VH-VL binders against o74797. Designs and how they scored, part 30

Target 1, 157 residues: o74797
Amino acid sequence: MGKFALNLNAELTGVKNLAPKDEESFYYAFKVQCSGCREIHDNAIEISRSETHSIPGSKGEANLIWTCKNCRKTCSFVIEGPFSPYNDSQETKKVLVLECRGCELVEFIPQGEWIANGAESNTLFDEIVLEDDWYDYDENASSEVSITNLEWSISKA
Short names: E, the ipSAE of ESMFold2; O, the ipSAE of OpenDDE; V2, 0.75 times the mean of E and O plus 0.25 times the DockQ between their complexes.

## First folded at step 16 (VH-VL; framework fv_zimberelimab)

Design y04 (at its last look DockQ between E and O 0.81; V2 from the best seeds 0.00; counts 0 for: pae E 4.8 > 2)
Fold by ESMFold2, look of step 16:
Structure y04 (fold): chain C 157 residues (1-157), chain A 124 residues (1-124), chain B 110 residues (1-110)
Amino acid sequence: as target 1 above (157 residues)
Amino acid sequence: QLQLQESGPGLVKPSETLTLTCTVSGGSISSSSYYWVWIRQPPGKGLEWIGSIYYSGRTYYNPSLKSRVTVSVDTSKNQFSLKLNSVAATDTALYYCARYIGWQFTGDSYFDYWGQGTLVTVSS
Amino acid sequence: QSALTQPASVSGSPGQSITISCTGTSKDVGRYNYVSWYQQHPGKAPELMIYEVSNKPSGVSDRFSGSKSGNTASLTISGLQAEDEADYYCSSYAGRYTWVFGGGTKLTVL
């Protein structure tokens, strides 16, 4: 099957360069739908660039090999290229591309820690959590900062 | 049928390194579907996950122990090992090796085979 | 350390139903449907009783059942028997290929 793009639209106040913390080892969480039986599974899968697994019966490798519990179809997922840091407040931007076979990505779950810098101060924020709106204070800029109204979407790449 | 057997010293002196080995029989440690795991149980206390290793060498550790723990695999001997540095009396425990079915790979998720456990006492 | 909270002990009379709780956080029990329960008799290794919150492996009595609500998972034993006297541990996936266990519950059959 094909390539999927993860897109982000968010309101950035006082911060720039929003990206996953330690991208090489970051785990991207997605809800998936099996292409064989169309079941959407309760538990999200977790895909990391740091994981490498052999595809059964192939010389190819993937970041995750996953088996649908319902129909037992084998699916594979490959992260293609780096995460693109998000800077364009209130604009929808493609931030990640994945090659998926046997399953479709249906929802991104922004778990884990994220990183950003103060827009003018370059103050480091490296413990950002995005499962809800995020607010903090930039000591070096003497102002409040935030990342709000996050809208994640998935499209065919 | 798959079996796991712990081996190693029963007595270790404080500040030394504890080394335990788990020998896997009735199956291959090089399986792509499983993680190989160390779990301990101090006397009269509950279970504590120590860490796990995948056949590729990828490891995952309990954050509370990560600074002192190394897990490794030797596929030629069908074994995996635990090293715990700088042991203290509080590291006295029954140590288990176990197999974990990786739910992302197989669709199941639990520790399905356990060794018999080996008691390690940290004492002068 | 144990990240999941269980009562230290519970008791019940033969024939009664009892429930053992396992409370975690929104990053483990509350996030994933990968909670398992293990029974441990004295001197023995733990044995799987329930996986994926409520699934029972072959050979485990129908008297055992599991459920979850919010950040708390529960093991229920109906028709309590003397042989059920043991320690019970829950575990949960905690993301990024890590696992946590509960501190254990001693079940006493009166």
Scores: ipSAE 0.262, ipTM 0.720, lowest interface PAE 4.8, mean pLDDT 88
Fold by OpenDDE, look of step 16:
Structure y04 (fold): chain C 157 residues (1-157), chain A 124 residues (1-124), chain B 110 residues (1-110)
Amino acid sequence: as target 1 above (157 residues)
Amino acid sequence: QLQLQESGPGLVKPSETLTLTCTVSGGSISSSSYYWVWIRQPPGKGLEWIGSIYYSGRTYYNPSLKSRVTVSVDTSKNQFSLKLNSVAATDTALYYCARYIGWQFTGDSYFDYWGQGTLVTVSS
Amino acid sequence: QSALTQPASVSGSPGQSITISCTGTSKDVGRYNYVSWYQQHPGKAPELMIYEVSNKPSGVSDRFSGSKSGNTASLTISGLQAEDEADYYCSSYAGRYTWVFGGGTKLTVL
């Protein structure tokens, strides 16, 4: 039982409000470690705010119920609160909190599409992929934009 | 033994809605360990995933078909259904229903049981 | 979703070994170990032959084996027999509760 925080540190150039595209339906991917057998699983799990499952043996609900293939321990994951748009370039910020039971988050996999706004123009960039450094051009601001040196980390919340 | 059987009209006119039902026997559709899936195969071509549904009613669709596809489940009848709107000749295919074992439950990901398939021809 | 890439056809003589490749991307085959293979005889539904890259369901011949390297999964059939003549499809989890199939490979036993 514990709460984990997803933290982001990145260099933002010319953009602000970095966040998942369609956050409600966005799937956050994490590698997890089973608290039972301590195995770190190779395949990332995916958690979405739009998913809701009944927790066996309880009155509670979770965004994901996952069973360890090795020891068959059941884990539950709940996303707490909305994603906090990232604006503090080169500073480590907590962007998401999850409650995890039975497992620990060990690594974030930045899958999917992300959005951001031009820092000055407010132009919407809605096809950002963060698996690598991202570069584009803001036509309205007549300037290059980028998101680079991304560092994702997991900590206890 | 689990069995899946597709049923529905074999002929649909262009622009109309294709409706199919999959009847599950030998097991409960209300199991929390599986997803129920529609897959199609145009004549002489490969397989295409259409959509999936969980017993709770949660659905997942192929992005290329999402705007036209609706999958539903009826736990009381142990059935799930497919609706495909605005059909065209390109929707002519053998339509399969199948069971999918989710990675969430077993750590595995595959389609283990298939229906025999039902041919749906789109023609005026 | 783009289909996984398979050779259109492969052939072999009885007793030989053949391999069918299935090439995806870093977002499906390269990202997950959720690759499965299906055998389809004419007029029949696909049948699961391999799951999780290299695991065999009960009842499947030991002549079938699977592997994966990078974005490419492979199905190997050893000791080729006449009954192995069929279409073979690979499949992979593609994230966010989506799946992709290969274009299929027709295996001819000479």
Scores: ipSAE 0.883, ipTM 0.943, lowest interface PAE 0.6, mean pLDDT 96
ESMFold2 (binder alone), look of step 16: mean pLDDT 89; pTM 0.884

Design y05 (at its last read DockQ between E and O 0.93; V2 from the best seeds 0.88)
Fold by OpenDDE, fold request of step 20:
Structure y05 (fold): chain C 157 residues (1-157), chain A 124 residues (1-124), chain B 110 residues (1-110)
Amino acid sequence: as target 1 above (157 residues)
Amino acid sequence: QLQLQESGPGLVKPSETLTLTCTVSGGSISSSSYYWVWIRQPPGKGLEWIGSIYYSGRTYYNPSLKSRVTVSVDTSKNQFSLKLNSVAATDTALYYCARYIGWQFTGDSYFDYWGQGTLVTVSS
Amino acid sequence: QSALTQPASVSGSPGQSITISCTGTSKDVGRYNYVSWYQQHPGKAPELMIYDVSEKPSGVSDRFSGSKSGNTASLTISGLQAEDEADYYCSSYAGRYTWVFGGGTKLTVL
């Protein structure tokens, strides 16, 4: 229970401003651990800024209300602020903050599509998939581009 | 004894809008534990998810149909509807409405109740 | 979204066991344990037989079982009976509140 930070460390070659595509509607996927029964669930939950749900017994709202299948404990998740575009190659940076109640974030699954700009050309790459290392070519810069050695980590915020 | 029943025209002309309604009985569509879904099946072919709606009105659409699909809900009538614009022959199908159990609520994911389906033929 | 891959048809004799495969990708079947199977008799709506890879709704025969390995889910029907003759469809959660279905498998009981 508390605030968690999603951190990214990656090697950027020829690109900058790595961020989720359509961040407002982007679904961030996390494996979670229930604070009630301590079970780590195999299926990742998905949290989007575009989702809003009323928290039971509260006046507050959350981006996701999730119930543990095992113990039936209810968890709420709130994305605190916008994704911070990643620009610091090979540096670990906090890119997202979430408030989680009832559960803990355990692992981030980098699913979906991501965007980045050519470092020199500003060319938009808007179909980046980060489940693996990403490679492409910047025609405007006449150079190869890549995002590699991605390390996602979760820490207390 | 939840029951879902599709209704609407069985024939639609090309370029027109297909409109179907699913009437839910034996249970409330306003339940926070379910999603309400449209699925279609072209003759002799497989199933295709079209779109889903939550009681709050939140919708989710198949990317391949998103630009043409609108799903709506009427809690007062315990109904939800499908509109598919600019139909073509390829939209000819048996259209099902169904209830979906959401992973957020139960940790499960499946469609447990289905309507009998209604055939919609797109023809000039 | 591309459909999950199922064999077009399978057949078996009464009493035998048959298996229907459902192959997806690392983004659906391989990513989630949210695979479900549906039985459809001619002129009828699909009926849920298996969910969450291997769980069964009440009332479903214990002859039906499900499993998954990698990107492939499987439906096994043991002790095949004439009434099992039907079309079978797999489905998987595909993320972001989307779902995919298989092309269907026609099961013939010889």
Scores: ipSAE 0.917, ipTM 0.957, lowest interface PAE 0.5, mean pLDDT 97
Fold by ESMFold2, last read:
Structure y05 (fold): chain C 157 residues (1-157), chain A 124 residues (1-124), chain B 110 residues (1-110)
Amino acid sequence: as target 1 above (157 residues)
Amino acid sequence: QLQLQESGPGLVKPSETLTLTCTVSGGSISSSSYYWVWIRQPPGKGLEWIGSIYYSGRTYYNPSLKSRVTVSVDTSKNQFSLKLNSVAATDTALYYCARYIGWQFTGDSYFDYWGQGTLVTVSS
Amino acid sequence: QSALTQPASVSGSPGQSITISCTGTSKDVGRYNYVSWYQQHPGKAPELMIYDVSEKPSGVSDRFSGSKSGNTASLTISGLQAEDEADYYCSSYAGRYTWVFGGGTKLTVL
């Protein structure tokens, strides 16, 4: 139960401001463990700012209300604050905070499209896929660019 | 017993807008666990998911059709509808409405009810 | 692949077992277990046969079974009967509340 931080450590070459392409509509995918029955679920859940639901028995809202298939416990997930663009190459930095009730976040799956800029050129790269290392060429800087050795981790915030 | 029935024109001219309506009976479209769906089958081809709507009005679209598609819901009539703009011969298909269960509500997700389908021909 | 790939047709004799494949990607079949199979007889709406890869709704014969390995799901029909002659479609959740369907497989019972 509680707040979880999503952390990133990656080697940035020639790029800056790594972030989700469209933060409002982005779906953050996580594998989760139910706090009630301790089941780790095979299907990842998806949490997005664009999804908003009233929490039963509360005046609050959540970005996902999810029922554990195994024990039927209801869980809620809230994205707190903005995604923090990643800039600190080879340093572990907190990039996102989520409040989770009833479940714990176990693993982040970096699906979807990501965006970054050329470090010196500000060349836009808006079709970045991070499920593997990413490589491209910055024509405005005449340099190769990359995002490699990605390590996503989840910690209690 | 829940039933879904498509209605609309069988023939549409190229560049015009196709409008279809799905009428839900034997259940409420305002049920919180379900998404309401348009699916089509072009001649000689398989099924293609077009888009879905939650009763709140939140929509989800096939990226290949997104620029031309609008799905809407009218909870007072227990209906949802499809508008497909700028149709071409390739939009000729059997159009189904359907319902699916959201994975967040039961842990399962599948299409449990389908309409009978309505054939739409786009004449060149 | 922009959709799930199924063989166009499969045939078998009464009593035989057959398998229909459904190949997707690591973003759908390979990522989620929300994989279903639908049977469609001529002139009828599709009917759910298998959901969540291998689960059967009430009233579906134990002759039908489903499985998945990697990016490929499979529907197996054992003890073929004449009434099994139909079109079969797979579907998979593809994330972000989107879905993909297979091209369909015509099953002929000889």
Scores: ipSAE 0.811, ipTM 0.910, lowest interface PAE 0.8, mean pLDDT 92
ESMFold2, look of step 16: ipSAE 0.700; ipTM 0.872
ESMFold2 (binder alone), look of step 16: mean pLDDT 90; pTM 0.900
OpenDDE, look of step 16: ipSAE 0.897; ipTM 0.950
ESMFold2, fold request of step 20: ipSAE 0.749, 0.803, 0.754; ipTM 0.880, 0.905, 0.879
ESMFold2 (binder alone), fold request of step 20: mean pLDDT 90, 90, 90; pTM 0.889, 0.892, 0.889
OpenDDE, fold request of step 20: ipSAE 0.915, 0.914; ipTM 0.956, 0.956
ESMFold2, last read: ipSAE 0.798, 0.807; ipTM 0.901, 0.909
ESMFold2 (binder alone), last read: mean pLDDT 90, 90, 90; pTM 0.894, 0.886, 0.896
OpenDDE, last read: ipSAE 0.915, 0.916, 0.915; ipTM 0.957, 0.957, 0.956

Design y06 (at its last look DockQ between E and O 0.82; V2 from the best seeds 0.00; counts 0 for: pae E 3.1 > 2)
Fold by OpenDDE, look of step 16:
Structure y06 (fold): chain C 157 residues (1-157), chain A 124 residues (1-124), chain B 110 residues (1-110)
Amino acid sequence: as target 1 above (157 residues)
Amino acid sequence: QLQLQESGPGLVKPSETLTLTCTVSGGSISSSSYYWVWIRQPPGKGLEWIGSIYYSGRTYYNPSLKSRVTVSVDTSKNQFSLKLNSVAATDTALYYCARYYGWQFTGDSYFDYWGQGTLVTVSS
Amino acid sequence: QSALTQPASVSGSPGQSITISCTGTSKDVGRYNYVSWYQQHPGKAPELMIYDVSNKPSGVSDRFSGSKSGNTASLTISGLQAEDEADYYCSSYAGRYTWVFGGGTKLTVL
């Protein structure tokens, strides 16, 4: 039980304000470890701010309630606060915080589409995929843009 | 034993709205362990997922149909419904309702109970 | 969403083994172990035969088995019988609470 932080370190070239596209409905994917049996599950779970579920035996709500397939322990996940747009190139920054009960986050899977702005032109790039290094061209700034050397990490918040 | 049964008009005119209802018996739709799903199959073709609904009312739609689809649930009647707007001939299909046992509950993803399906023909 | 790719048809003689492939992408079949297979006889609703790539529901014959490698899942039917003649569909979780189905494979028992 505790709070976990998603951290990002990446090299930004010509872009700023890296964030999930449609953050409210964005599904954050994590590999998780059950605190009961300590198994790390192969399939990532998906958590969205737009999801809300009642926690059994509690008056509280969670963005996801997940049951361990192995030991049947129930875990709850809550996204706390908005995603913090990433702007500090080559610096490790906390971009998201989650409260997790019953499980631990062990790995982030950067699925989905992301957005960023041209650093100078403010041009919107809204089809960024971060499963690998990303390269594009800013027509307004007449310069190449990229997001590379992405390192995602999980820490205690 | 859980049973699902589709009901609604078998004929719809182009540009009108297709409305179907799935009645669930032998189990409660208010269970927190399931999603309730619509799937269709054009004649002689494959299956296509349309949309899903949780008992709380949370919906999920196929992106290709999202703009035209509405799924709703009535827990008091143990039913959930499908509305598809602006239908065309390409919407002619056998429409199934089904139960989905979600990965968050079981660690698996599958549709275990299906209705018999109801044919909806779009024609003038 | 694009359908998963299946062969249009496969055939075999009684007692033989046949395999049906289901090819997706790194975002569905290749990403999740949430592949299921369904058998559909003419005029009937699909029936779950395999889930989670290789698991069988109770009541399903042990002649049915499933596997996955990369972006391709496979359904194998051993000891082919006449009643196995049907259409078979694969399905995969595709993330964000979406699902995709294959185009279907017609199995003929010769």
Scores: ipSAE 0.858, ipTM 0.940, lowest interface PAE 0.6, mean pLDDT 96
Fold by ESMFold2, look of step 16:
Structure y06 (fold): chain C 157 residues (1-157), chain A 124 residues (1-124), chain B 110 residues (1-110)
Amino acid sequence: as target 1 above (157 residues)
Amino acid sequence: QLQLQESGPGLVKPSETLTLTCTVSGGSISSSSYYWVWIRQPPGKGLEWIGSIYYSGRTYYNPSLKSRVTVSVDTSKNQFSLKLNSVAATDTALYYCARYYGWQFTGDSYFDYWGQGTLVTVSS
Amino acid sequence: QSALTQPASVSGSPGQSITISCTGTSKDVGRYNYVSWYQQHPGKAPELMIYDVSNKPSGVSDRFSGSKSGNTASLTISGLQAEDEADYYCSSYAGRYTWVFGGGTKLTVL
């Protein structure tokens, strides 16, 4: 069993409060390594607060129950606490915590849509895609905005 | 041996609701590893995924159909159902129910058991 | 429109090898190793031939193989036989528990 922190370091220009667009229904994608057989799986798993499954042999629940196809070990994943909106440009900050049993998180893939506000204008940007650098224009601030040089990392919490 | 069988009307009038039921026999619909799926095939065309349901009631829908589709499950009857609202001629198709072996729950991903299909014609 | 592009038809002579392509996007075929192939004979339901790009279920001939490069998956049938004449469909996971299929390919054995 282990707790893992997802960390972000990114260069924010003209925006604040970077977070998943709809946190309740957002699917966080991770590559994982089975703790039983040590296989690192090619396909990422997807974990969402909207998914609730009973943990086998337990009274608890998890957001994902996953079975390793190599050794058949059952793993469970729980998102703990909210996503912490990212504001500290060019500083590495913890944004999410997950509890994982049977598997370890090894890589985050920033799929899906993200949301942010203009730093001074509060202009809403609610269709942000972070698989590459993101650029846009803040009409209320008459300035270009961006989220660039994204570095995601995973650490033991 | 697990078998899936579609049942429901063969003819539906435009603007009405199509309702189909899939009966599962030779196995249980209650499983953490499987999704129960509706797929259709218009005459002379390819397959189109409509929607899926997990036995807990969690549903997933094709975005192009989401506004008109409802999938439901009745674990006590070992059945799942499709409702498609406001049908038009373009909804004429062979409708299949199928079982999906999920990639996140099992590490593999495929549709392994299919019903024989039921033709639904939308005509006035 | 289907999200996955397949040729409408392919033909070959007995004993030849043929390949059917299935082209998707970076959000489906290019992202996930969850591509499967289905064979459908006239009047029959589709049958699983290949899953997870290249795996074969029990009972599927060694003449069938699957592969992927970039956003394109391929089904290869070697030693073509008359019974291989059928429609072939690919499918891919497309994220967030959604699925896409190809438009189908009619294989004709000449």
Scores: ipSAE 0.466, ipTM 0.804, lowest interface PAE 3.1, mean pLDDT 90
ESMFold2 (binder alone), look of step 16: mean pLDDT 89; pTM 0.893

## First folded at step 17 (VH-VL; framework fv_zimberelimab)

Design v01 (at its last look DockQ between E and O 0.95; V2 from the best seeds 0.82)
Fold by ESMFold2, look of step 17:
Structure v01 (fold): chain C 157 residues (1-157), chain A 124 residues (1-124), chain B 110 residues (1-110)
Amino acid sequence: as target 1 above (157 residues)
Amino acid sequence: QLQLQESGPGLVKPSETLTLTCTVSGGSISSSSYYWVWIRQPPGKGLEWIGSIYYSGRTYYNPSLKSRVTVSVDTSKNQFSLKLNSVAATDTALYYCARYIGWQFTGDSYFDYWGQGTLVTVSS
Amino acid sequence: QSALTQPASVSGSPGQSITISCTGTSKDVGRYNYVSWYQQHPGKAPELMIYDVSEKPSGVSDRFSGSKSGNTASLTISGLQAEDEADYYCSSYTGRYTWVFGGGTKLTVL
């Protein structure tokens, strides 16, 4: 159990403020490993601030309560604090913190849509997909933009 | 035994709102491990997931229908309902309600109980 | 809007094995092992045959099996019988609590 940090290092060209689109309803996907049975589950779990569930036997709430298919232990996941928009091209920065009980986060999968702005133009890019390198054109800056060489990592916070 | 039964109009005019209700019997809609689901089947065509609801009121929708669809639950009546706005001929279908096993509670993902379906025709 | 492609029809003779394919993308079949298969006889509601790619609910014949490779899931029916004549649908989780179905395959037993 404990706190886990999601870290990002990416090369930003012509864009700033990389973050999830609609942070409140965004679903963060993680591959997890259950304690005790040691299995890494085939399907990533999905955690969103918009999901709120009561923790059994507690006054607390979690964003996901998940039962391990193999050993049937329950895990809980809480997103702590906001996503920190990524701006520091080619530097590793902590962008998200999660409290996890019963399972460990082993891999982040950058599913869903992401948002960024043109670095000088503030042109809105709100349909960014990060599962591969992303390229587009900033019409207001008359230049190509990109987000490339993404490296996601998870560390114990 | 758990049973699901669809009810509602068989004929709806274009541009009107289609409303269907699913009555759950032999079990409680307030079960914490299940979602309640609408699925449709146009004549001679395949199945299309419309949307789902958890008993707390949390909903999930097919992105292609999201702008027109509302799913709701009434736990006191053990029922859940579908509203589909601005219907057209392409909304003619056999409409099913179903129960979904939640992957977060069981580790599995499938639809295990289905109603018999109710035919809705959109016509002038 | 179906993300899953199935052949429109397949046929086989009694006793043969047949396979029905279900091709999706790297964002559904290729990403999740939440793939299921449903059998639908004329005038009846769909019935679950396979879930989680290859798992079988109680009461489903051992002649039915499921598998997946890459973005394609497969339902195999061995020892084909006349009662297997039906429509078959695959389904896959697509993330964010959403699902898609295949367009369906009509199985004809000759």
Scores: ipSAE 0.656, ipTM 0.857, lowest interface PAE 1.5, mean pLDDT 91
Fold by OpenDDE, look of step 17:
Order: structure tokens, then sequence, then C-alpha cells
Structure v01 (fold): chain C 157 residues (1-157), chain A 124 residues (1-124), chain B 110 residues (1-110)
């Protein structure tokens, strides 16, 4: 049981306000380790702010209730607070906090689409994929834009 | 044993709305461990996932159909339904309802129970 | 979502072993172990044969097996029998509660 922070370090060139596309309905994917059997699940779990589930035996709610296939331990995950848009290029910043019970977050999978704005032009880039380095061109600023050297990390919050 | 049965009109005119209902028997649709799914198969072609619904009403749609698809659930009748707007000839297909095993609960992901399918032809 | 790539058809003689491939991407087959296989006889609904790459539902013949390497999943049918003649579809979880099917493979038993 504990709170985990998702941290991002990336080199931003010509863009700002990096964030998930449609954050409310965005699914954050994590590899998790069961606190019961200590197995790291091969498949990432997916957590969305828009999902709500009743926690068994509790009055509380979670964004995801997950059961370990190996030992059948139940884990709950709650996203705490909004995603913090990433603007500090080459600095490690906390972008999301989650409360996890029964499991630990071990790895973030940056799947899905992300958005960012041109640093100068404010042009919206809304089809950013961050599984690899991302390159594009800002027509309004007449300059190349990129998001590179992405490093995701998980720490205790 | 669990049974799923599709029902609805077999003929729909272009631009109209296709409406189908899946009646579930032998089990409750209000289970937290399953999703209820629509899948279609054009004649002589492959399978296409349309959308899913959780008993709570949470829906998930194929991005290619999202703008035209609505899936709903009626727990009191143990049914869930599909609405597909603005149909065209390309929407002619055998439509299946099915049950999906949720990975959150079992660690598995598959469609285990299927209806027999209902043919919907889009024609003027 | 583009369909997973399957061979259009495969054939084999009774008693032989055949393999059907299902190729996706690093975002589906390559990312998740949520690959399932379905058998469909003419005029029938699909039937689950394999799930989670290699697991079998109760009642499914041990002649059916599944595997995965990289972005390609495979269904192997050993000891081919006439009753195995059918269409076979693979499916994969693609994340965010979405799924994709393969184009299907027609298996002919010679």
Amino acid sequence: as target 1 above (157 residues)
Amino acid sequence: QLQLQESGPGLVKPSETLTLTCTVSGGSISSSSYYWVWIRQPPGKGLEWIGSIYYSGRTYYNPSLKSRVTVSVDTSKNQFSLKLNSVAATDTALYYCARYIGWQFTGDSYFDYWGQGTLVTVSS
Amino acid sequence: QSALTQPASVSGSPGQSITISCTGTSKDVGRYNYVSWYQQHPGKAPELMIYDVSEKPSGVSDRFSGSKSGNTASLTISGLQAEDEADYYCSSYTGRYTWVFGGGTKLTVL
C-alpha cells in the first residue's frame, strides 16, 4: 500500500505542455508487481480516471480493481490529482500520482496519443506517440519540433 | 448454461439506424467480471469488433465506428443493444453478440460465448 | 484498426500438422499475451479454441496449440482431421479495451 509517482524526463524542442490526449478518458498503462506473490505481471494494466469501481469490502472506490492471476490477490488503483503537463525539458518532473493497494507500479508504458503545443506558435499537436522519439514540423513557427530521450520512472510519492 | 441471442430487423434501408438486441439467458448480465460485446462479419469476410459494454453502462467502441455506434444495457431485462446510425451497404453483415472475459478479473482476455448471429442487410 | 495478418488459406492431409500465423504489431500481439483463436465452421458462430496465446478452454482437443514469438502468434493443429476444416481467426487485445481480429484463414483438409 502506497502512493506512487510517475516521473518524466524528456528533451522538448519547440513544444510545451506535453500531456495525454483527452486526459479524463486516457488509459495509463503500467506493469505491476503483486505484493502478495511478488510476481510482475507480463501484461500492463490500464487505469483511466473515467473508470470507477467499488472496492470489495470497502466503502471506497478505485479507478481499477485488478486481480493477480497467480495468487488471486486483489489490487486497487486510484489516480490522485490531474496529470501535470510536462514543460521542463531535460528535468525530471512528477506528472502523475497514483495510490496503489495490494500492488506496486514498476514500469510505465507510454501508449496512446499525447498532445503538446508549439512553444512559440501554440500550434496543437494532438497525435503524438511517445513509444519512440517523436518528430514533427511546426508550420506556424517554421521550425522542427521533437520530443526525444524520454525517460519514464516510477518512485514513491 | 449461458446463452446469447440476437434479435432485430434483418433489413435496414441506407441512412437509417440499425438496432439489435442481445438477450442473455442462463446467467446475469450484471456480473462485474464480464463485458458484453458486439461483433460483426460481412458475408464472406472476417470478424470485426464493434463495441463493448460493462454492466455499469460503461462503453467501449471501435474507433472506426465510434461516431455511429451506441451500445446500451438493460439489466432489468438482461439485455444489451446495438445501434448503428447512418448505415450503408458496407454495414451488411452477420451481427454477433458475445461475452468477453475481463483481464482485470481473470488475467485472461477472450470471447467465450457467442450468439448464433443475426443477418442484417442494408438495402434500399 | 487494421486486421491482424493471416494467410488466406492453408491446407493439409489427415494426420499432418499445420500452422496458421497471425502477425500483428508491437502494439497488440507483440505487447500483450492476450491472443485468442477462434474456429468457425460454415453457418456457425466462432468458437474459442485458444486464449492467452497458448491456453485451451475445456473441451478443446489437445491437437490445438498456440504460441507466440515477437509480433506473430501461431496456431498449430496436429493430427489434422476432416472436422478441422473451417475458418480460423486470431484476435488480440490492442489496449484501452479494444480488440482486433485477423483476416481469417481457410483451412482445407485434403
Scores: ipSAE 0.889, ipTM 0.947, lowest interface PAE 0.5, mean pLDDT 96
ESMFold2 (binder alone), look of step 17: mean pLDDT 90; pTM 0.904

